VHH binders against q9m2c9. Designs and how they scored, part 9

Target 1, 358 residues: q9m2c9
Amino acid sequence: MACIVEDPQRAGQSNETQIALISGVPDDISKSCLARVPREYHMAMKCVSRRWRDFVCSDEMCDYRNEFNLAESWIYALCRDISGGVFLHMLNPFSSRRSWKRINDYPYIPMREGMGFAVLGKRLFVLGGCGWLEDATDEIYCYDAAMNTWFDVVPPLSTKRCYFACETLDGKIIAIGGLGLNPNAKRTWDIYDPLTRTCKSCSDVNIVPEMEDSFVMDGRIYIRGGVGGSSTAVYSASSGIWERMDDDMASGWRGPAVVVAGDLYVLDQTFGAKLTMWCKDTRMWIHIGKLSQLVMKQPCRLVSIGNSIFVIGKDCSTVVIDVENVRKNKMNGVMVCSSIPKTWDDDIDVISCKSVAI

## First folded at step 1 (VHH)

Design h16 (framework vhh_8h5u_2)
Fold by ESMFold2-Fast, scan of step 1:
Structure h16 (fold): chain B 358 residues (1-358), chain A 121 residues (1-121)
Amino acid sequence: as target 1 above (358 residues)
Amino acid sequence: EVQVVESGGGLVQPGGSLRLSCAASGFTFSRSSYAMGWYRQAPGNQHERVAIITSGGSTNYPDSVKGRFTISRDNAKNTGYLQMNSLKSEDTAVYYCATDFYPLGDEYDYWGQGTQVTVSS
């Protein structure tokens, strides 16, 4: 995570003052022009020159794209193949011919259960986990989506944990609870800041040790765990206060959850697959629509981009649900679906999914 | 089989009170988190919402009945109630109870057969 610690402005100045990015054009104007190129061409841009590569891979590039509202969210799925390897697959939802693509760069990530998967800016983090032949770990692996490479050295968590809640909030990764040989791990959470390379550990007796699911909404981390997913808790990272989850809200959390523009959606997988939304105004769950269990392999993972929910099946088959009308009318919304088929062998399993904006 | 059955309807004079009951079978209020609603239909009109209550006890009322009607539930008796006070002739309708864990607006999977309420002198 050396690049995260670097001053992006100082690093950029060192490379850019050597030779002009575009002959006869000031570098700030050149960067503005390069930042407007669609993300799908960024790999080709890296091949033009070292200075273009350095700019495209820089935080400065991301800052320009965010300023111009040009950032594109792509979906990254952490998958296991039949050989026991852990790989990233990527989906560009803006492509007219949507298809999953395997990322060719491979870390030596051991086969682990209960790993955390988190995103900060342009970087993906794989944290913790346990194996059949090893106890819980504190190891972290980091993938830079702009560089398309894994980092060689990443500082570990303060606590070894698996089957924990893992969310990003306020520019930090928060790892809550989970299992480990250290009994203190069960009632602790780590606040990991990759920018400062620090990890702060906190504790609370109300934390459920084994986590099943979590989501971030309105500056709070919601967690579900315990026997049959029956225990819930809410953490406010800004205040450090634990709150009780609304009982009516918690009763509807019967599958994977995702937040779309401030509203909670849950895919209830109890009897088939039914998409539901929590209506804050009426404090009731509303039925959005039903997905066929014949085309969606459970367990599913959910990712939101704009007004769309991407339902990613165990085999990476994907259904895209447009909930714009539901957002405009919290009741009686219309669900519009499209699909992205799995195009490779049936021998992969999706572990977790996140979107990364560049 | 999931069923809800209404009772307590009848004839009352304007300004009177009436309490409707909705008995649930095939599921229990204590074991299932779900919404319950009371709806009414007068001749020639579509169904109109009069009250909603969640498993946690949160309630919602339209302005036409707010302050006059109170919805409640008794989880131990597996029964929901609608207390109707200060009844007006405009409240004359068939009253239905409905229940569902995930209602879409006013669409519920389980509806009762209805009970007649007549407000007349």
Scores: ipSAE 0.000, ipTM 0.190, lowest interface PAE 18.6, mean pLDDT 78

Design h2 (framework vhh_8h5u_2)
Fold by ESMFold2-Fast, scan of step 1:
Structure h2 (fold): chain B 358 residues (1-358), chain A 119 residues (1-119)
Amino acid sequence: as target 1 above (358 residues)
Amino acid sequence: EVQVVESGGGLVQPGGSLRLSCAASGFTFSYSSYAMGWYRQAPGNQHERVAIITSGGSTNYPDSVKGRFTISRDNAKNTGYLQMNSLKSEDTAVYYCAAEDWGYSYDYWGQGTQVTVSS
């Protein structure tokens, strides 16, 4: 019937315990074989039997795929429209049929500004935010990409916040700073463990800037504030210590950032859209190319998968840039390896994008 | 083997009606993440979605067909339908049925059925 929702705190129970997954094959070997099937066929696998469906929807399936290094990254875009809907779009970037697909219209997510968007394992998290008649919230919403379902009850953040840095590091979600009714929100950060559903709050006397952008590199979270004299901050998760960002590196951070193969790329959106890369060896920004504003609707979002950067426009129009071995080259125009057309859904705007590996 | 098969296309005069059917085999629409959609492609045009219905029954239509087309599904018969009323010459196209798993970007497409609206 309905898909069995497996709570992270409780293993799902199969009703077909007497039936082998594959006739004549032990279940542990069968599960190993099923886990090696490409993600695009997982829906077809759910059509074989209830036991196959239960396994495909399970945390056990994800554990096998992670252990065997078989996980495939697909892109999820958190979108809204002017009519007030908040929903997800999804893209399999490696499919020959590459197109954005709208995920079902039943998520109960209020339309808020300054929400955090994070991914951990097979799950997507929408955190915090504020509204015109609502101050900052501590609410968290969780979507399971393997089950294609929303979790109704998720413990909140320790502090109500909006316009904050939201990153995943070392198996946890870290929400840093931002704005809220509590003036001390700027001096706090939450470490949320969605596996145990616990949230630990930390504080410092130094004020962190409200987040416009952030990225994770070399075990550290880099944060940039908004326009109008933005400041930067670096958080070291291993030590819990705040550091200063390199001034030359910070001066080139003028748009969304993404890390590919240990190198930082920034789409400078100040006057048009230029892709740039930070060269650690020379301590200089290298210009890779330029995107036409007539083709890409700003603001753009960046997602990396393998050696590719996916530049996702406000309307979900997507340009794919292969940066393998391009590090040292200076280019006029953008090296585009492929493009994916905008969604055919009316009047959508992309808020944030993340990749989810299953 | 998993497939969907369209039927019900044909020639109709402007202002007329047609009902398209989409029969699924090798799988079932009772799965919670499963949606059924109708798409069309006219010569020289990009394909467009004309209707979608979720497993829960929510529907969506573009402005070009809103109020004229109605999508429905019968999970017990594993069949979807597109009722097309007040047809116009610009509705002439090949119509495709797609059974979509929105969670996986994996779907099953039919071969299409021709709809021609002319006097």
Scores: ipSAE 0.000, ipTM 0.221, lowest interface PAE 14.7, mean pLDDT 75

Design h3 (framework vhh_8h5u_2)
Fold by ESMFold2-Fast, scan of step 1:
Structure h3 (fold): chain B 358 residues (1-358), chain A 120 residues (1-120)
Amino acid sequence: as target 1 above (358 residues)
Amino acid sequence: EVQVVESGGGLVQPGGSLRLSCAASGFTFSRSSYAMGWYRQAPGNQHERVAIISSGGSTNYPDSVKGRFTISRDNAKNTGYLQMNSLKSEDTAVYYCATRYWSGPDYDYWGQGTQVTVSS
């Protein structure tokens, strides 16, 4: 909301000439041209004029880029420094200079553990959590990746939660279970709709209260929690029913999980670091390859873009794995690995990672 | 050949109990990601879900039968069960056993049904 715009109908007299986005070119054609500019130049475009900035930051820009199949997925890492301050690092995986960059906007997020991190469209959401001197919260903070700014006012969750599952499904954020002073929190889930700014609460007796990990696959939310990750649950959006996870599938879920082109990959960090894939056809785990535990600072986070898995260490040091060969050859694939160095910031911890397409 | 066969239906007085069985063949519950459900269709009524049990044993019930009906499975015997207590006249229906693989939105295999009649 950076502009107070005078309403021409109320003004009665407007002698100001509206300046075109591009001189001599109709706005519709100009917008089509601007939408085709690679994302790496969008910050520079915002410096050209106020009208260019407003368009680049708009939903209309995202709509054009999606229509033209031009959207680029960049990785955002939610990090904490030694003082407990929360901030974002950003990585463009398609740039010739693949390096993490700190976002210099300062959110006033208190030092909290067990926060949820979710993506919806061009926006990143940080939800819930608890502090040393604070019980679970219902607060939500929002970062707009097109504007590169934090919003200070976002409607809260219906229930105060920490250490809960947080996923995006069907244009909504779903926060499941977790701990809180509300005795209902452990058996409930909240469906947060940012378009209506409403939060709907649901309940089921089979929900595990303390969540360790979750992922979305085939319209279902998979959750792992309890002591040592021994309890699993599956939420089906199409049926609205909570189901138990396949025991064979659950037994292989021994680390961070990511879905690549509809297939589940898990980085098993129990004894070394081993990447495995769940084969739906045979209902068995397939060994993909091993990573040296010495190259990565644990705990690691996983993000997928295309056929690549980005393994992001505690310090943002990153290993990129290409898993395309497994799909094509139906064999134990050789992992194609490349690396991206850690950030210039000292003593940071990666809390969560997500990709945002613009 | 994969199939499910229901048994245990019959005539019972109001307030009575019945246990339905669902025998599976052509697949094994202990190695299967198949969820199992019981559905019913009463004369003049829509088809409705009565109970669901996942491959791991998690259950779900609608309010109409919650507290009265219990679904269970014995993976070693390749059978599922529906224990029906405190039966009412409105529970009169043909009861169907169905199985679903986790990746499918629809049920893969349906039984032929077993008639349950609650009357005095």
Scores: ipSAE 0.000, ipTM 0.100, lowest interface PAE 22.2, mean pLDDT 75

Design h4 (framework vhh_8h5u_2)
Fold by ESMFold2-Fast, scan of step 1:
Structure h4 (fold): chain B 358 residues (1-358), chain A 121 residues (1-121)
Amino acid sequence: as target 1 above (358 residues)
Amino acid sequence: EVQVVESGGGLVQPGGSLRLSCAASGFTFSTSSYAMGWYRQAPGNQHERVAIIYSGGSTNYPDSVKGRFTISRDNAKNTGYLQMNSLKSEDTAVYYCAKIYDEWGSYFDYWGQGTQVTVSS
C-alpha cells in the first residue's frame, strides 16, 4: 500500500539562481523553439516573463528568425492627424482578418514636410524635414518594431536636410541631397553604417536638389527630382559611382515606384491609377491594369511583400495586387486585387509606408 | 530591486583625474544588453553620451573626451568604470551610467542618482 505524502521539495520554491527560458529545456533549444513562433504571438510572449521579453526584443531573436527563414514583413504607415501629430499604423498581411491597427506609443514629432523614411533591421527611422517655422533639421526619430517603442534620442544626421532621397542599402541608411540653409547639403549624402556606428558625409556634383521619389533595385538607388520630376540619377553602392538612368525607363516613372522580385512597378497617377511594369529584357513599359479611383485617395504609397503590391491611399484604404503571373510571364499578366478598409481614425494622412521584417 | 549606483565623483582641479564606478544590482551589463555607457548632464544642457563599451569589448568616445577618458568593466564584479584624465572645466556635470539596448545609444535603462564631477580651481 502506498502512503500519500507530499514531496517537500515540490511544495517549496526552487533555489535555482538562474531559471531556464523553458523548464527542462536547454536555452539554445528554447531560443530555437521561441524563434519559430509566428510574429503575431510575439506580444503575448513578452508577457510570459522578463527573460522571454528580453529574448523576443533582442537582435538574437531576429538573427534566429533570419537564419531559419522565418522573418515576416509587416507594413507600417507613418500618419499625421488633424493636429499635426505623427503616429504609426501597422498591418499584418498574414492575418486572416487584415486590418490596420494604431500603435499606442505616440511621441510628438513636430509638423514637418519632406521627411525621410528608412528601415534598417527591426527599426524604422524618421529623418530630417522642415516646417513652416523651422528650417531643415538633422533630427532623427527611431521606432523599434520588436520593442514597440520610440526612442527619445537618436544621433542626428551630419547635414540638415528636407526633400531628400532616403533608402536602405547593404545594411546602411543613405540620405541623399535635398534642401537646407547650409549650401553644402544640396550636393552631399550621409551614410549611416551600423557596423561602425558612424555617419559619413560624401559629396558629388551630379546630385540633384529636391528629391521627389526614389527606389532601390539591383544594388542601386534610383532618384527622381528637380523641376517637375525631370531629373534622374542612379547611385551604385558597389562602385560608389553616380550613373545615368536609362531614358526610356525614366520616361515611364510617373508615380510611386516599388520593386517586386527584382522588377520595377510604377503606379501612374496622372489620369487615374494605372499599374505598369518595366521589362528589363525588352526595355519597355508594360501595362498591367487600372485601379478604381472611387475608394483610393491620392497620393498613394506602395509597399511590396512577397509577390503582392500593397497600394496604400492617403486615408490608409489599401488595395492588394498579386503580380506573380506578371513576374513569371512579363508579357501577359492578370491583375488580381483584394481590399483592406481604411482605419477608424478620421482625417488622417499617410506620410510614408515601409515594411519591417521580424 | 534592479538599480545602478554611481560613485567616485568629486571636486578636482583642471588637469586632474577621477575614476567613476557603476555598481549594478538585479541585472548584468554583458548578457541582455548591446552595451554599457556613461552619460553626463550639466545644468541647462541636454544629456550627452561620453563613452560606450560594447558586449565584444570595443569602445567609442566623442571627440570632446577622446584620448582623455577610458571606459572599462569587470563582469565578475558587475561593475563599470570611467577613468577620466586631463579634466577640463567643460567636464563639470553629473555623470550617469546606463545599460544600452541599441547601437545608437538611444535606448538605455537603469539611470541611478548620478555622481557629481566638478572641475574648478
Scores: ipSAE 0.000, ipTM 0.167, lowest interface PAE 14.8, mean pLDDT 76

Design h5 (framework vhh_8h5u_2)
Fold by ESMFold2-Fast, scan of step 1:
Structure h5 (fold): chain B 358 residues (1-358), chain A 121 residues (1-121)
Amino acid sequence: as target 1 above (358 residues)
Amino acid sequence: EVQVVESGGGLVQPGGSLRLSCAASGFTFSDSSYAMGWYRQAPGNQHERVAIITRGGSTNYPDSVKGRFTISRDNAKNTGYLQMNSLKSEDTAVYYCARLPYSFGRSYDYWGQGTQVTVSS
């Protein structure tokens, strides 16, 4: 692609005088038009002019796209290669080609286990973690999906943590429990607010030390952890209190979880791969369907977009399941809409996956 | 007014050492809103990050300098440092000190006029 981008070294010599985004068109109409361009062309738009680049990278662009209901959810996978290098893979589910692509613009993120992965607006956060020769860390790395750049500098967590629950709720990142050199880490949670650049620390004796999985549903954070993944707890953000999880609900949480339109789905990885849904009305787990374990390498990760569940295998091989009919009780069962092949590199492992709407 | 002034550059032979200093005014390195970093630019190349230190003391380095360079700061003197050991010819560049705000979507880098480091025999 032969676009001409302004040389950053000559930025100080560029004409910053206010000119029209599109000749002969008022800026408000021009911005409305630019906001309607599909996300896949946004990188090309950044090559047209400095004003177009500034607008495409701006919060104003995101505001227009949200107002017009034009935001597109793309999937980002945090991956590790054979050398231990950490990087991002990206999937545009609206593309006719539907293939994973590697993001090459990244900082050096040390190989770490038990890292948190969170999304706020157009930004992805990688938090905490530990290594064989490295104690738990409080470091946070931030990637801006609209700018396609990493922010090397982010305020740290208040407590060094690894193998902790990491979720976003009400515009904040909540980091719960985990392991660290601070003996209180396992009994604490941090609420990180990027708008105020503050981290509030809280504590409770009922928090399990090592977290295996978590999800957000109905304004609550559900966590599972401890020895064998048998301990569960529920954090209510609105009240700031810990609640008990329904025992019947907890008994079916045997793998990765995802929430679709207010309903909980779990990929039960006990003796194969079986998708199940928690029915709130009957308080029972409903069997939705089975996935071939020969095609999908475990452990799998789940991401939801609209009425679809993306089941992402260890190698990025992906199956797309439409659950609209299940939610509407149309009795048509689960529909597999499509599959997406694994990445070209067999030595890549998926650590975590999130969707980002831009 | 926010300013940083780099010093300590010069000519050094391969394998030698240099200590760069960054004196800040108009802000303090103890301010939790800011981290400090060092960047370099060699002739004909783009800017490259060589070190970052957060308020809490966490540091980060690219593989090209890891183990050879050490970033630090003295909050009492409001001064940052870059200790460069085992210097190579490819380390020849103008080195810049930057103030890095913890700002999402409004992150701006401030750096001074730079200090020239030349590694040659």
Scores: ipSAE 0.000, ipTM 0.202, lowest interface PAE 16.1, mean pLDDT 76

Design h6 (framework vhh_8h5u_2)
Fold by ESMFold2-Fast, scan of step 1:
Structure h6 (fold): chain B 358 residues (1-358), chain A 120 residues (1-120)
Amino acid sequence: as target 1 above (358 residues)
Amino acid sequence: EVQVVESGGGLVQPGGSLRLSCAASGFTFSYSSYAMGWYRQAPGNQHERVAIITSGGSTNYPDSVKGRFTISRDNAKNTGYLQMNSLKSEDTAVYYCAAGLFTPEEYDYWGQGTQVTVSS
C-alpha cells in the first residue's frame, strides 16, 4: 500500500566536515535566528550553504515558526491553460509588489476534472479526478512549498474518485464520496495520513451526495451538492458520525464558502455577488457588502489569511476584503477592499486555491 | 550578470545522438545552488519543457523524452548537459538552457538557444 515518498530534501547530505551555521554562534541560537527571517528571504537563505538550505527546508524550521507564530500564509492556485497543462500560481500577500507568479517546477500531471486540492503543513496535494477518456483515478501528486519541488511518488487513495469533497482535519486529508467506476464510491471516504504516508478507507451505508463545495469548521466537514446545491451533509471526523446541517445555515450557502477565525463567510452569487456571514449568536445570515461582477470573473474561489478574504477570480484577478470589524464587533456592511491584478497570461483558468503557512 | 550559453547543437540523422552543453558564468552564489532546465521550441509551437535538474540533483522529464534524454551537471565546470539519444524528427527545435535559484521554479536566466535539426 505505502510507497515511500522520495523527499528531495533527504537526498544526499554531502558535507563530510560540519562547520557552524553562523561563525562563532552555537547552532541552536543560529537556528532560532534563521527561523525568524521573513519567508520572502528564505530563497536567498538557501543560497548561503547546504546546511542553511537543509534547515530552511526542514520540518524543524517549520515547527519553530509555527510555535512562535512566525508562519506566513501564501496563496497557491491550481490552474490550467488553454493547452490543458496543469500548474501552480503563487501569491505572497505580504510583498509590497503583490503579484501572482507561475511555478515552473511540476511533473507530468494529467489534465483531469473533479480533482481534489488539499493542504497539510507545508505541502499541497492534488488528488483523484477523471477525464473524458479516463475513469476516475486514485493518483495523488504532492508539492512541497518549502522545497519548491514536486515529489516523485505519493501513495494513492484507497478508492478512485472524482467530484468529491477534499478537506484537511486533525493532521489528515479526508476525501469523501464522489464518482468513480464503482458506484458505491458515494458511500466511502478515504483518510490519508501524510505523516505515516498511509491511506485507509472508511465506509458507511449512507449515500454521500455528489460534491459541489465543502469547508471545515469546529471539527466538522460541511458538504454541499446535488441539484442547485440543495443537498447538504455534515461529517464529524472525531466521532465518525454523519449529521444534518442546520436548515437556516444551509439556506444561505449559495456560493463559495470560507472560514475566517471560526466564522463562516459565503460569497452569495444569487442575483449578483455579495459577501455574507453566518452569525452563530443569532443563527442568521448577515449581509456584509456587495462586490462588483466587473472586477470578479466567475467562478470565484475564496481563501482566508488572518482577517482578510481573498476572492480569486477565474483569471486569477483578486479582490482582498478586510472583515476584522465584522468578527470583533459583529458589525455588518463594513468592508475594506483592495485589488491584485491578474497575470499577463490571459489563457488560464483557476481550478482551486489554498493557503500554505511556512 | 548571470549568463548561460548553449552549445552542441547541429544536424543529426534519426536514431542519432547529440550532447548539448550549457556553460554558466557571473553567479553571485555558487553554481551548485542553481537549478538548471532545458526547454525547446519548434516553429509554430510554444516553449516545451524537456528536462530539469534541481540544485540537489533530482531530475524530471516529460514522457516524450523520458528514457531517451538525460540531464546532468558538473559543478566544478559550472556546466549543465543534455544527452539526447534515439533522436526523432519531432525533436527538431531550438533548445534553450535556463537557470534559477535552488529549483526550476523561477528561471531568471535564459540562454539564446541552440538549433537541433533531426533529418535524413
Scores: ipSAE 0.000, ipTM 0.126, lowest interface PAE 22.4, mean pLDDT 76

Design h7 (framework vhh_8h5u_2)
Fold by ESMFold2-Fast, scan of step 1:
Structure h7 (fold): chain B 358 residues (1-358), chain A 121 residues (1-121)
Amino acid sequence: as target 1 above (358 residues)
Amino acid sequence: EVQVVESGGGLVQPGGSLRLSCAASGFTFSDYSYAMGWYRQAPGNQHERVAIISSGGSTNYPDSVKGRFTISRDNAKNTGYLQMNSLKSEDTAVYYCAKRWYGSGTYFDYWGQGTQVTVSS
């Protein structure tokens, strides 16, 4: 004999007076069915009922989709227009017609330089930054990709920062260094949970005053900064210690970086655009291919999904590069490329890009 | 509309364990930009945060309870929990479950009525 008591009754939760999610079907089964619907239809599902909307927007649905390998990574580009308005563009890489679409929700984010952009679960965070008439800020703004809603006020950073390294690691946002009127900003880092703030103060010569770029690989945060991007630093989250970057590895970091399946790729933007990969075994940079600077509007941003690198130009024109064969040492001299056009003839600038899995 | 109800408090001897439950109504724990947390207040003391769990599952504890208390949520049951082990007389307090909302403007906290925990030798 096997008998399982209904979860709502066992939990002391009564849904007896509530309308069922799907008529004639228990809510647990209904939720599993709804969670298996492709992400492109989630907006339509939100229009069915308040209970469907609440479930589609919930962490419960996102956690289910992650557990059963149903989550789809979509690309979000934080953009500004010529008037200084800030907004998001979104790209579904699984769509039969790949096109950038503007998100209709209005963000009340001031245009700032040196802002951090980070992802935790289904949420995007815009952190810090500075302006002509303001020193560094500690303000944070949050966008929930399942709700399609901006939250213009969330708990701030512990330290006001701009031009800092901003990465997600072990379920937290790590903000390292940067500039501000507080002398501690340059040589400290914050481990930030949106609900809790932790500030660790230490003096370390490996923390550069002005950060230009960073990436996460093998539990470490790699940082490039200083005059002309000449200074590098490595933070090991597991040990809490700072390391020096391999000089040969650092010398090839001449543009935006992305990690694909544990391998570092850099788009070297010196005299054109060249995709390169760091080979850990040989400790050498391998040249993968060239992109035409006449077609790709610099500066570019990189996002990885699966075995593909999305090279996103300043105007959202995108080139998709499949690097699976490079990783497997099965290079036949052919790089699989496709392109995604910008949707409009707008003078927009891409500030940062991230993928969000839902 | 939004309500939380705590249960599971009681009298326990030092070194004992209790599991507190927080049942939510008017919302689902997985819905919207919010967190849940446990707070306590002993007579003559200010309210103290005991544990907090984010919508994404990240947890935080003060040094006084770290390693002894564990916060969790069961989104399917719309219930939050606080597992309290190795209880000390200093843990005697009324324990409150709170929902924290992240929206435009100020932090919004929704508090329950509380459940009494008494640790006596």
Scores: ipSAE 0.000, ipTM 0.129, lowest interface PAE 18.0, mean pLDDT 74

Design h8 (framework vhh_8h5u_2)
Fold by ESMFold2-Fast, scan of step 1:
Structure h8 (fold): chain B 358 residues (1-358), chain A 123 residues (1-123)
Amino acid sequence: as target 1 above (358 residues)
Amino acid sequence: EVQVVESGGGLVQPGGSLRLSCAASGFTFSSYDYAMGWYRQAPGNQHERVAIITSGGSTNYPDSVKGRFTISRDNAKNTGYLQMNSLKSEDTAVYYCATTVYIEYGSRSYDYWGQGTQVTVSS
């Protein structure tokens, strides 16, 4: 229904699209100044005017912040509660009170297991999964960290998948293997490009069906899966083909993996919890230190920011390890550089964690 | 106090149309980052998401209603809408409006659910 009592010409004249972002300052200089404001104040900036809101939420803002080397990485945890509801928790590592905070009080996405969690630019993607009363799905959900909203009509995956590897590489999301109604799903991978809004599928007989863990290093995706984590494979972005993983490297992959400044770290959880690093030069695993199991609830998730590893427990209790400081100081014992307490909310389980730079 | 109030439900014949309204009070759509969604629950089933619209204007629909349902908002009236066309018997459910308000850069959110409005598609 259109309102016939409105005057379109008068409504057009009331628009202030020509007004400067900052009075007396050219827009290019204003945008440069606004882009330099720390991320913690971006919500306040959105309240100043429509033009400021539009700029703060724009890709242009992100481009300026990247050019000025001002982007700040914050951590997002995909969680489930006791009823199986899914939601996001967020941690600003630069906050004086460094505490986990809930983003959404009700699920924007259905309750599912085996979901993929990926980051592209300022956006978080939740892909696939299966439920108690639902087979594997191809649905994709998107959260925009600059707008602080769940939205975007995202084309589905080409194949319904759960318990698959999900990584970002070369500006695209790559979903590898997993289970689904199509028995060929376990031997395929999808490449999702958000810029073109297209999804391509590929296949390879060496892809393992059930994925346990994955990481990206030196333009390659490393995957581990199968019963007991016995199968590994490497996808090379430059060649577009699957390669064999170094057997010595694979033998030490006994827990969550994270890459920090080009080096692979693994939290070995097989007997206690100890942090290890793969030394490329010697082709050996180096012991870094131990974490107390009484403080950290397993399974843990790892996220890197700068030279720090954030070890996030099942309940969101977090330990921060500065690996540059560890390298400079020979340490022998329990590694506790700093800690962030668990959330005060109901029983929760962390499913996956990613960092988003804005 | 933030509150959402639904209206527009009723009985309609297959192939017909209905427009549901969700009036929000206690905050303004122009002042906050938010997401407003419609959810439905049929007897014996889990609730399911029908449509979402964000403060930025982006929308999302499941395949079951895509092309038939349209979500929209009127910031001046602080009201969201769900336009339902080509209604089927399978669309019979209680429809709920939910609005999430984000503060502190999305690190905190608050959700508000309406009371529900019955939609019955029957000849």
Scores: ipSAE 0.000, ipTM 0.177, lowest interface PAE 18.7, mean pLDDT 76

